# Ledger of designs, part 41: miniprotein binders against Enhancer of translation termination 1 (ETT1)

Target 1, 377 residues: Enhancer of translation termination 1 (ETT1), of Yarrowia lipolytica (q6c872)
Amino acid sequence: MAKRPLGLNKANKSKKKKLDSAEKAEKAVAKEISPENDESAEPAPALTLDADEEDDMGQLESLYKNWTSSERDSPRILHGVVHECDSLLQKAKGEGLPARFHEIYAASLLDLAEFADKKKPVKKKKVKSDDVAPETSDMFVDAALERVETGLEQYPEDAGLLFVKSRALKQDIDEKMSAVSKEERKETAKKMISQLNKILEVFKLAQKHASTVTPAQLDVVEELIELSGALESVVKQSDISETTLVACEKFYNEILASEKDENTVKKAHRGVGTCKMIVADSLLDLLDDDDEDNDDTVELAKKNLKAAIEHFQKSETDEDGEFMVTLAETMIQYGNLFETESDDQKKWYGEAVKRLRQAQRLGVGKYDEMILELEDD
Key: E = the ipSAE of ESMFold2; O = the ipSAE of OpenDDE; V2 = 0.75 times the mean of E and O plus 0.25 times the DockQ between their complexes.

## First folded at step 18 (miniprotein)

Design e4 (from d6 with L60F; at its last look DockQ between E and O 0.67; V2 from the best seeds 0.71)
Fold by ESMFold2, look of step 18:
Structure e4 (fold): chain B 377 residues (1-377), chain A 120 residues (1-120)
Amino acid sequence: as target 1 above (377 residues)
Amino acid sequence: SKERIRELMKKLMKLLERIEQLAEKIEELAKEGDPETVRELHMAIHELEWALILLAFALFRLKRHGSPEAIEELEQLIERLEDLIQKLEELLEKGDPETIRELEQEILELMREILELREK
């Protein structure tokens, strides 16, 4: 009788996300040939004396846009972007290149890391000669950090470079945590907490100087929230998540106050809703059955869950089944806080069932058993 | 003790009601108010809400492992939150963006102090 689900297991969503990343790394080894054949005939060209510098960056921007707007299934476009960056770097020798050049270069190296092999268990000594070990994901991240620091030497307050730096530092933590033994995990995680604080400092500095924020930059914010939870579970220090949530929600709210791009606004709403949901989860985990003060704690949790639902509803689409499950889970958790069999509980369970059915029709999960339990009144 | 913690939690919930009333008034001001001023008022509200949430978390931690001295420090931080809410209430109709930003900095400092108390 008293068997209501607390909600869906968030571990399933996290596991699916890691599996997708592993598949991308496997595709990075795919055999890809880019012919360097330029037999295209050119009619009489019209050249301007200084247009080549402006055209070169315009070409680089166009190549990078092709990558960012693509399905990103293959590193072929990225190799083209990096090749163009190498060409421009050779021509200018670093000085005179704009901040945007360094940003694109570093970001492309980070994207290539997703296609590279993870650090092979190389038990051989590192050779000193020209025989270089295969490029691994951690090597691409290191190269991206070097590139972004080179750019920041010339443009220390550039928001784009600072956003890429925050992304690179986050990926560096992932690489270091994946490379350690089980016995080293806790000590390594403690060191990574200080790097997490550095990422937050860089992120806030980027935000201070940003005139606009892209949806891709908001991915870093979501990843920071997830990383803080993972580090907290290893170190068992509760303030890590709270500090991260404060900073991330503030950033999302600043986006909502100023940004007009509909995709960025919707993603920011999802971000605020996620922060509110996590706060409510944390409050509910603190409940003590023999304490009269639970009523106030439940009320605070209810307010946060309702706010999360309102933000999620502003960002809802009919095409994102994974998000439908997230929203349904939040609605179930909110419904659980009402009196059993109340009209409010039935209403919110009904709203959750609608989304679970839609997600199932989109091929996202199997919820028949849960739907039956939610309607079993 | 448990009675003091219960009283402090009730005070936090009353402060939440005041923050919610401020948010409603800001919504009305947004219809005709200066956009920059409205943005800063919204940010201040979000920061007050977070300070309250952090105080609630700190209060629950002290139920299990807190000293009387830590509870008294927490009570002083709650009084500072109340003072900051009052300052925002006074700025609602007549505050300029720069004055509101100064209040935001005070709220951020309060949040840092709350987090330091947790680390004890």
Scores: ipSAE 0.745, ipTM 0.916, lowest interface PAE 1.0, mean pLDDT 79
Fold by OpenDDE base, look of step 18:
Structure e4 (fold): chain B 377 residues (1-377), chain A 120 residues (1-120)
Amino acid sequence: as target 1 above (377 residues)
Amino acid sequence: SKERIRELMKKLMKLLERIEQLAEKIEELAKEGDPETVRELHMAIHELEWALILLAFALFRLKRHGSPEAIEELEQLIERLEDLIQKLEELLEKGDPETIRELEQEILELMREILELREK
């Protein structure tokens, strides 16, 4: 019985021939992850087997909750979740599984991809047929996409599955962009921009069927904004993915209008602020030094930077030194749009310096030179 | 002409001032107003701001590569934005959430047309 690689259900259909050699490799991986000797490994939190053996789904939910509530530093719990998913899939003969099963399984495969080695750009070296290609992150993402599509065939309007699909499609772009050659990078990035719109459509569909927004869903939207900017920088088209920013800002504004959780509200303010900052940056990138008509553009950029700062200030915390730097940079950029030595410029530089000094005290970086420049102006 | 584009930019900046004044009035209404109405008004404002930003980006592209026909199409889209702002100003005092959502759909349609002008 060819042991299936954990999570990779499809590999078994095509390779009917080389049954014998795979059995040895799995025993090796399972044995080497037996840390016998280091006494200081905190005991893996005891699987509280208190879920009645009859509720196979309750056990899976408990395992997944243990993962989601952990520091997420080790794939050990995830391997347990995926193993339980494979067990349930075998018991059910692949039929009659709830939407939540497909969601947990796909999400767990996406989380496993983060611990896996990234696929290196395959130089056309003749891969000898006998090397079992190591499980790469792209293989887990592909398996997650297949799993979520299998769930959506049965449950096409399930919000959880649609959110996991949006995450999986985002992560698939990251994998494709990581695996692409330098020569094909620009052409691949152009194709991936078209996929961002598809992710947003899936995300909007998920949101339409969702009763609540989770922090993890906000993180996916933030990552979509970052990915949009990263792809645009590769394409070097001054064309903002305006559709992506519009959709993301709308999503955050809907949260700000409905949500009362302080952390969710802070994240949504940060998200809106980021969208406003990207708009301002893109307006400033449109300035031509020889154009006497730049004043209205600069004013529009000023208004967006001001709005960004106002949203960022609503999300500011005394412990987030990295965000203090982002806010300081935005304040500096806003200050730079005022007249040299103006009271407004001095004010915004002074507010930036306060945050840079706080970030330094938190150990985030050294900004002594930048602080001196901003104080001498 | 560069002059026509300059005039359109100045028109957009005046429309932005009107949007900002509406935003301030909505923040005042948020203290005592119907929460659903206030929510839809906030959404409509953010959509108007985006429509304006999209028009500004369209103006910059047309300044570099615009045909006279594309400038005329953009002028019509700016006039439609002005009409939508005027409708929201009228709805601020007496608008129900359903009528505001209908206006939001008109703003979203305007945004689609601005984005289509980008692909031409």
Scores: ipSAE 0.699, ipTM 0.904, lowest interface PAE 0.7, mean pLDDT 80
ESMFold2 (binder alone), look of step 18: mean pLDDT 85; pTM 0.873

Design e5 (from d6 with L54F; at its last look DockQ between E and O 0.78; V2 from the best seeds 0.76)
Fold by OpenDDE base, look of step 18:
Structure e5 (fold): chain B 377 residues (1-377), chain A 120 residues (1-120)
Amino acid sequence: as target 1 above (377 residues)
Amino acid sequence: SKERIRELMKKLMKLLERIEQLAEKIEELAKEGDPETVRELHMAIHELEWALIFLAFALLRLKRHGSPEAIEELEQLIERLEDLIQKLEELLEKGDPETIRELEQEILELMREILELREK
């Protein structure tokens, strides 16, 4: 009985022939991770088996909640969740499972992809047929996409499944962009920009069917904005995925209008600020150095950077040194659009220097040279 | 001509000043206004800002590679943005949420047409 790789349910149908030898290797891996001796391993949080054995879904929810509430530093709990999903799938014979089962399973596969080795660009070396290709992150993302699609076939309007689909499609772009050769990178990035619009459509559909926005949903939107900017930088086309930015900003503005949770509001301000910054950068990238008629474009970029700074200041915390650097960089960029040695430039450089010195005190980086340049101007 | 593009950019900057003045008035209305109406007004402002940004990007692209016909099409889209701003200015005092949402759909249609122009 060939042991299935955890979560990769479909791989078993095609490779019916060579199954005999794999049974020995998995027994070895499961044995060596017997941490017998190191006393300092904090006991894995006791699975409170208080879910009645009859509620197989309640047990799965409890396991998944234990993962989501953890520091998420070890895939151990995730392997437990995926194992329970495989057990439930076998008991149900793949039929009659709720939307939430498919959601948890797909989400857990996406989280497992973060712990997996990234697929290296396969140079056309003849992979000998006998090496079991290690489970790579792309394989978990593909399995998550298949799982969420299986759920959506039964529950096409389930918000949870649609959100997980949006996350999985985003992560699939990251995998494709990581696995692509340098020569194909620009062409792949152009294709991935068209997929951002699809992710956004899925996300909008999810939002339409959602009763509440979660912090994890905000993180997916932030990651979509970052991915948009990253893909654009590769394509070097001033064609902002403006549709993506518009819809991300709209989403954050809807949160700012409705939400009262301070952390959610701070995240939404950060998101809007990032959109405004990307607009400013893209306007500045469209400047022609030989054009005397750049003043209005610079002023439009200044207005967007100012709005970005105002949103970022509303999301600033005394402990987030990385964000202090981002805010300082945005302030420097805004300062650079004023006249040299102007009071406005000096003000914004001075505000940036304060944040860079705070970030240095938090141990985020060293900015002594940049601070000197900004103080000598 | 470069001069026509410069004039259009100046027109966009004046329209931005009108949008900013509307945003300030909506913030004042937010203190005493109907929360649903205020929400839709904020959404409409953000959509107008994005429509303006799309026009600015289209204009900057046309500065590099634009045909006279594409500049004329962009002028018409800027005039439509001006009309939509004027409609929102009128709705600020007496607009209901449904009428504001109808205006938002007109702004979204303008944004689509701007993007279609940029693909040409």
Scores: ipSAE 0.710, ipTM 0.909, lowest interface PAE 0.7, mean pLDDT 81
Fold by ESMFold2, look of step 18:
Structure e5 (fold): chain B 377 residues (1-377), chain A 120 residues (1-120)
Amino acid sequence: as target 1 above (377 residues)
Amino acid sequence: SKERIRELMKKLMKLLERIEQLAEKIEELAKEGDPETVRELHMAIHELEWALIFLAFALLRLKRHGSPEAIEELEQLIERLEDLIQKLEELLEKGDPETIRELEQEILELMREILELREK
């Protein structure tokens, strides 16, 4: 019946065992903000020798490109970018900087927030230290918002600034949710849910003024879907964040109708498929085991899972093993809704097995036991 | 109460069939139609599908704790969805983007009403 023979939802049993960052330091169990890194410390960028503003922006662009092209596992390059931004700000006396300057500065501050610790208690003080006080993640997000607003005062229609603003507003919700007590989390989450559409409105305004949308810029939409689910879980209202899903799926469909970049189109297909999968999961969670007739609800869920699979298949690549597992899990969930040992169930379990074997060949997970169960009558 | 909700779910599934048939016709129009008109038709279809999903969620939640008054209100919203589907069927041949956008606003209003009913 609906007994999920391969009930892997939300977790892969063979996937997760690796050394955590907290275990690597000689200091042991310290999560303070520190710019320190390995023995190959980032050399401080030399002061630019060129006084021209356009050439100085060229140097800033080069530093930022080094960051965005890197593995982004250390804030070393970001500190160099921010230092160059501070220098340019001083040199221009706060006047006449281009929109791109403000964009890079704000984006770099947002990226720095991911390396910073959460706000720490202030009741601990030590007498006289030459050390710089640690900056917390919420301080970086606040600074990024201020920088974006300053840029938008001069360039209110600049797409790059608007894209960064949408990122900053989303990260600000994360900071506010992490900073409140357990007793306040539910009420705060209710307020944040009502603000999610504002972030998407800023993102859509950015797109209106952009020539194209990149796959990286679409990350905000994916993050909104995830954030809405997290906020909904805190509120515990027994429904999903449907208004966010509607708005995000609408936006993904607009991308599919207008964009030509293959990677952006594939990412939009993954977005629509994810929305369809969430709807199907929500329908199945609402099944009443005491009801004699769930056929229409199951049929609606099947239609949504089939649509999810079709979109996911349009976004498949031979290189993304993690996504192969996601697609396989969706195919298994779809197959589970067919009659046991039917031709359709066997077909979709077979399609899932193909993806799980490919993912294993790419080094993603270990699925031998699951594959054997799926291939069994 | 459960039997009435099952009947309303069957009605929604029949409305879904009509929406799917509209989507097929719109895909044929996309081959040669005005791009702006086709875009608005696609958006209207997506919004109708979402309104149907909202109604399905509302029906299933009422099965657990719904009052007869809430079920009656929800049935009226399902009839509203049917009216909106019929309007889109009529706009397929002669709809202009402005008229289709007006229909989109009606669908959005229906979705707001469904969400307000669920909160009660």
Scores: ipSAE 0.790, ipTM 0.935, lowest interface PAE 0.7, mean pLDDT 79
ESMFold2 (binder alone), look of step 18: mean pLDDT 84; pTM 0.862

Design e6 (from d6 with K2R R6Y K10R; at its last look DockQ between E and O 0.58; V2 from the best seeds 0.72)
Fold by OpenDDE base, look of step 18:
Structure e6 (fold): chain B 377 residues (1-377), chain A 120 residues (1-120)
Amino acid sequence: as target 1 above (377 residues)
Amino acid sequence: SRERIYELMRKLMKLLERIEQLAEKIEELAKEGDPETVRELHMAIHELEWALILLAFALLRLKRHGSPEAIEELEQLIERLEDLIQKLEELLEKGDPETIRELEQEILELMREILELREK
């Protein structure tokens, strides 16, 4: 009897065989993740389940809120959430559960996938039947997708479920791209680009039914942009997923038009800046070295890099050294499009050097050689 | 011809200058204007900028592999962008949010047609 991963409710349809061996595995996995006696592990805050939340869903919301409000460094709270979801699912006999239950359960499975081992590209070794394949991240993502689809069958217009579906479909691409062989990587990436458009359609549908944008929704859009660029780099097609960038920038601009939360506004500026940077880079990649009439394309790239810098400066924080490097790189790229030794080039290199020195002081990297190169020009 | 592609790129750059001038005027209107109207005007500007960028990419791709027929189709799409910019210039002073949203739908349709041209 293959011991099923916690939360992978695949069992019920297949054969009647021996019930007894399941109980011992749950105890074993719970024991091996018992951290050894290092005294300094602050006791994970006792989940004070206030016993008086009469509503089984209220308890689940409380547990999930404790996870979402944590540092998210340990899957321990997530295992508690998934265990409660499994308990509720058994109690309800799988019927009459609200949309929010399916959302929390699917989201928690996606978060568990981040702590799980990635599926290695299986060389065609005959897996002997008796090796319990370790729980891999792809198995949690598959379970999350199954859970979201089960919720959407009942609640097809639920924004929360649609957002979790968009996240799950994104993670499914990451899993597929991680598990693919080097030889099949380019062909798989081409197929995944077509899935990005489906994720965007799901995301747009979610947004249409949403009353508010959450920070987690912004993170999914950022990750879609990054994934788009990563897939394009693998395909080596100069074809920007223009549809993805257009949709993402539109989403961020809608936030900038409506949102007043400073952190949400900063994230949206960063997102727009990233889209503008990608547009500029892709225009520059379309330059033909032998073409004397590239001036208009370079000017269009300059305008997009300038807009990127302006958006990035609105999102800049004195503590985010990684982002300072991104902004410095964008300033260098913009400086490179001016005449050599021009006052404009020197200005932008000088602004980049300030940020590189600040990032270096924050311990993000070492840029001494790059700083010297930018100061000697 | 390559010469025709350069003429079209130069036309796009002039249209971009018109879009930028509209953006500046909308920022001025944002101080005293109706917030809903200003929001829709900002959305329409961003959609025009994207339509222009998509046309620029299409034009740069046609420079490498374009047929004369595809260049003629792209010329018509650039003329439609110019007409949409002109409509937004007219709406800036007197446009209501609903009329601006109708223009946004026309811009989105233009963007779709540009993307379909790329697939040919």
Scores: ipSAE 0.743, ipTM 0.923, lowest interface PAE 0.6, mean pLDDT 81
Fold by ESMFold2, look of step 18:
Structure e6 (fold): chain B 377 residues (1-377), chain A 120 residues (1-120)
Amino acid sequence: as target 1 above (377 residues)
Amino acid sequence: SRERIYELMRKLMKLLERIEQLAEKIEELAKEGDPETVRELHMAIHELEWALILLAFALLRLKRHGSPEAIEELEQLIERLEDLIQKLEELLEKGDPETIRELEQEILELMREILELREK
């Protein structure tokens, strides 16, 4: 679980008629990143659509599915999706479009933001808008937020739109934290804590109205856990990390209680296990080395680590070497809490060694020295 | 005092044993029980576990600068947790999803109060 890079961006002032600004940004980006700017590329067959106009949403769904199923290493398919969205919007004159249209449009704008340039911090007294010619990632996120809100005005309980809103709001936090100067970072983080809480409520509402939740939609939950820790490190008087962990584990447990999709269920198990591991780490960090009676705290940490291992084991696969390392590390942490050379310690170190060897055979890291230490105590 | 903190941590661990017993009973009910009722019972258990964990965090932080007032307030919240555990124990046989959801709201209120103490 690698932290995503965050660039420094500067937020634009909000003004009326944001829809007009978003439309201009969308068209400028489409022209700038068109396939004609590539020396080797021909239009991919994935950009060709069925020409049946009465199946317009079917064409859009098909093109979007091509994007979501692809390697996602180029914005070319996204250009096609956004172009089709613009065409449908023009044909409808801004009326009579289903919730799914707005969902795809906003999601595609968010995906385009990942290919766009980051807004660079502007030197003091110089706030010229055109010193960065390409459209920036924060502008795409703003456009996505406008699109999802337009959809929610007509479909306020649509789960798909609510999931996209939660994702857009999370990306908005990333953009704002990246754009702020070091001098204003603490005050901006305080404001983002309020937005993080809003995202949790939006996600809960989306789940209430959803028949299913996809693994991709759960990515936001994992990112919120990471973000809450980062925000708390800046604003140390905050309880946001604990608040986020409570809400996120609840979402994962609700998924486990109702979802049938195997990939979503496995991801939820990994999520709960991660939450339990963080709780155990936090409990152990609060121990005082001159504390003469810490047995209850250690026992609570052991219970959480055992639960984490059980959840991780339910999500284990033979081809994910990085996860094998995560599981092994958790098993080592659990083993460390048993008496030295006890049967339980040896058992859990042995289970960890098994995973480290498997990960090593898959090309994930080199653990020979650690394995020797675990076998020798 | 540290002695009082140790006593309260031990009380939390005894409450955890009761929560674990509830979880075992719910797993037995899951074999034949109404799916919606079982789901709500599981959610209530998770919420009780979290309330307990948040109380444990709060107790451990008070070891360094715990005032008698903060310790007393935290003890009252621990007694509130015990009451909520008792209510769930009573709902295992007779509880319907709506009644269990009302208990869940009480647990959420408790968690918010615990987090308020952290802000101080």
Scores: ipSAE 0.796, ipTM 0.940, lowest interface PAE 0.6, mean pLDDT 80
ESMFold2 (binder alone), look of step 18: mean pLDDT 85; pTM 0.876

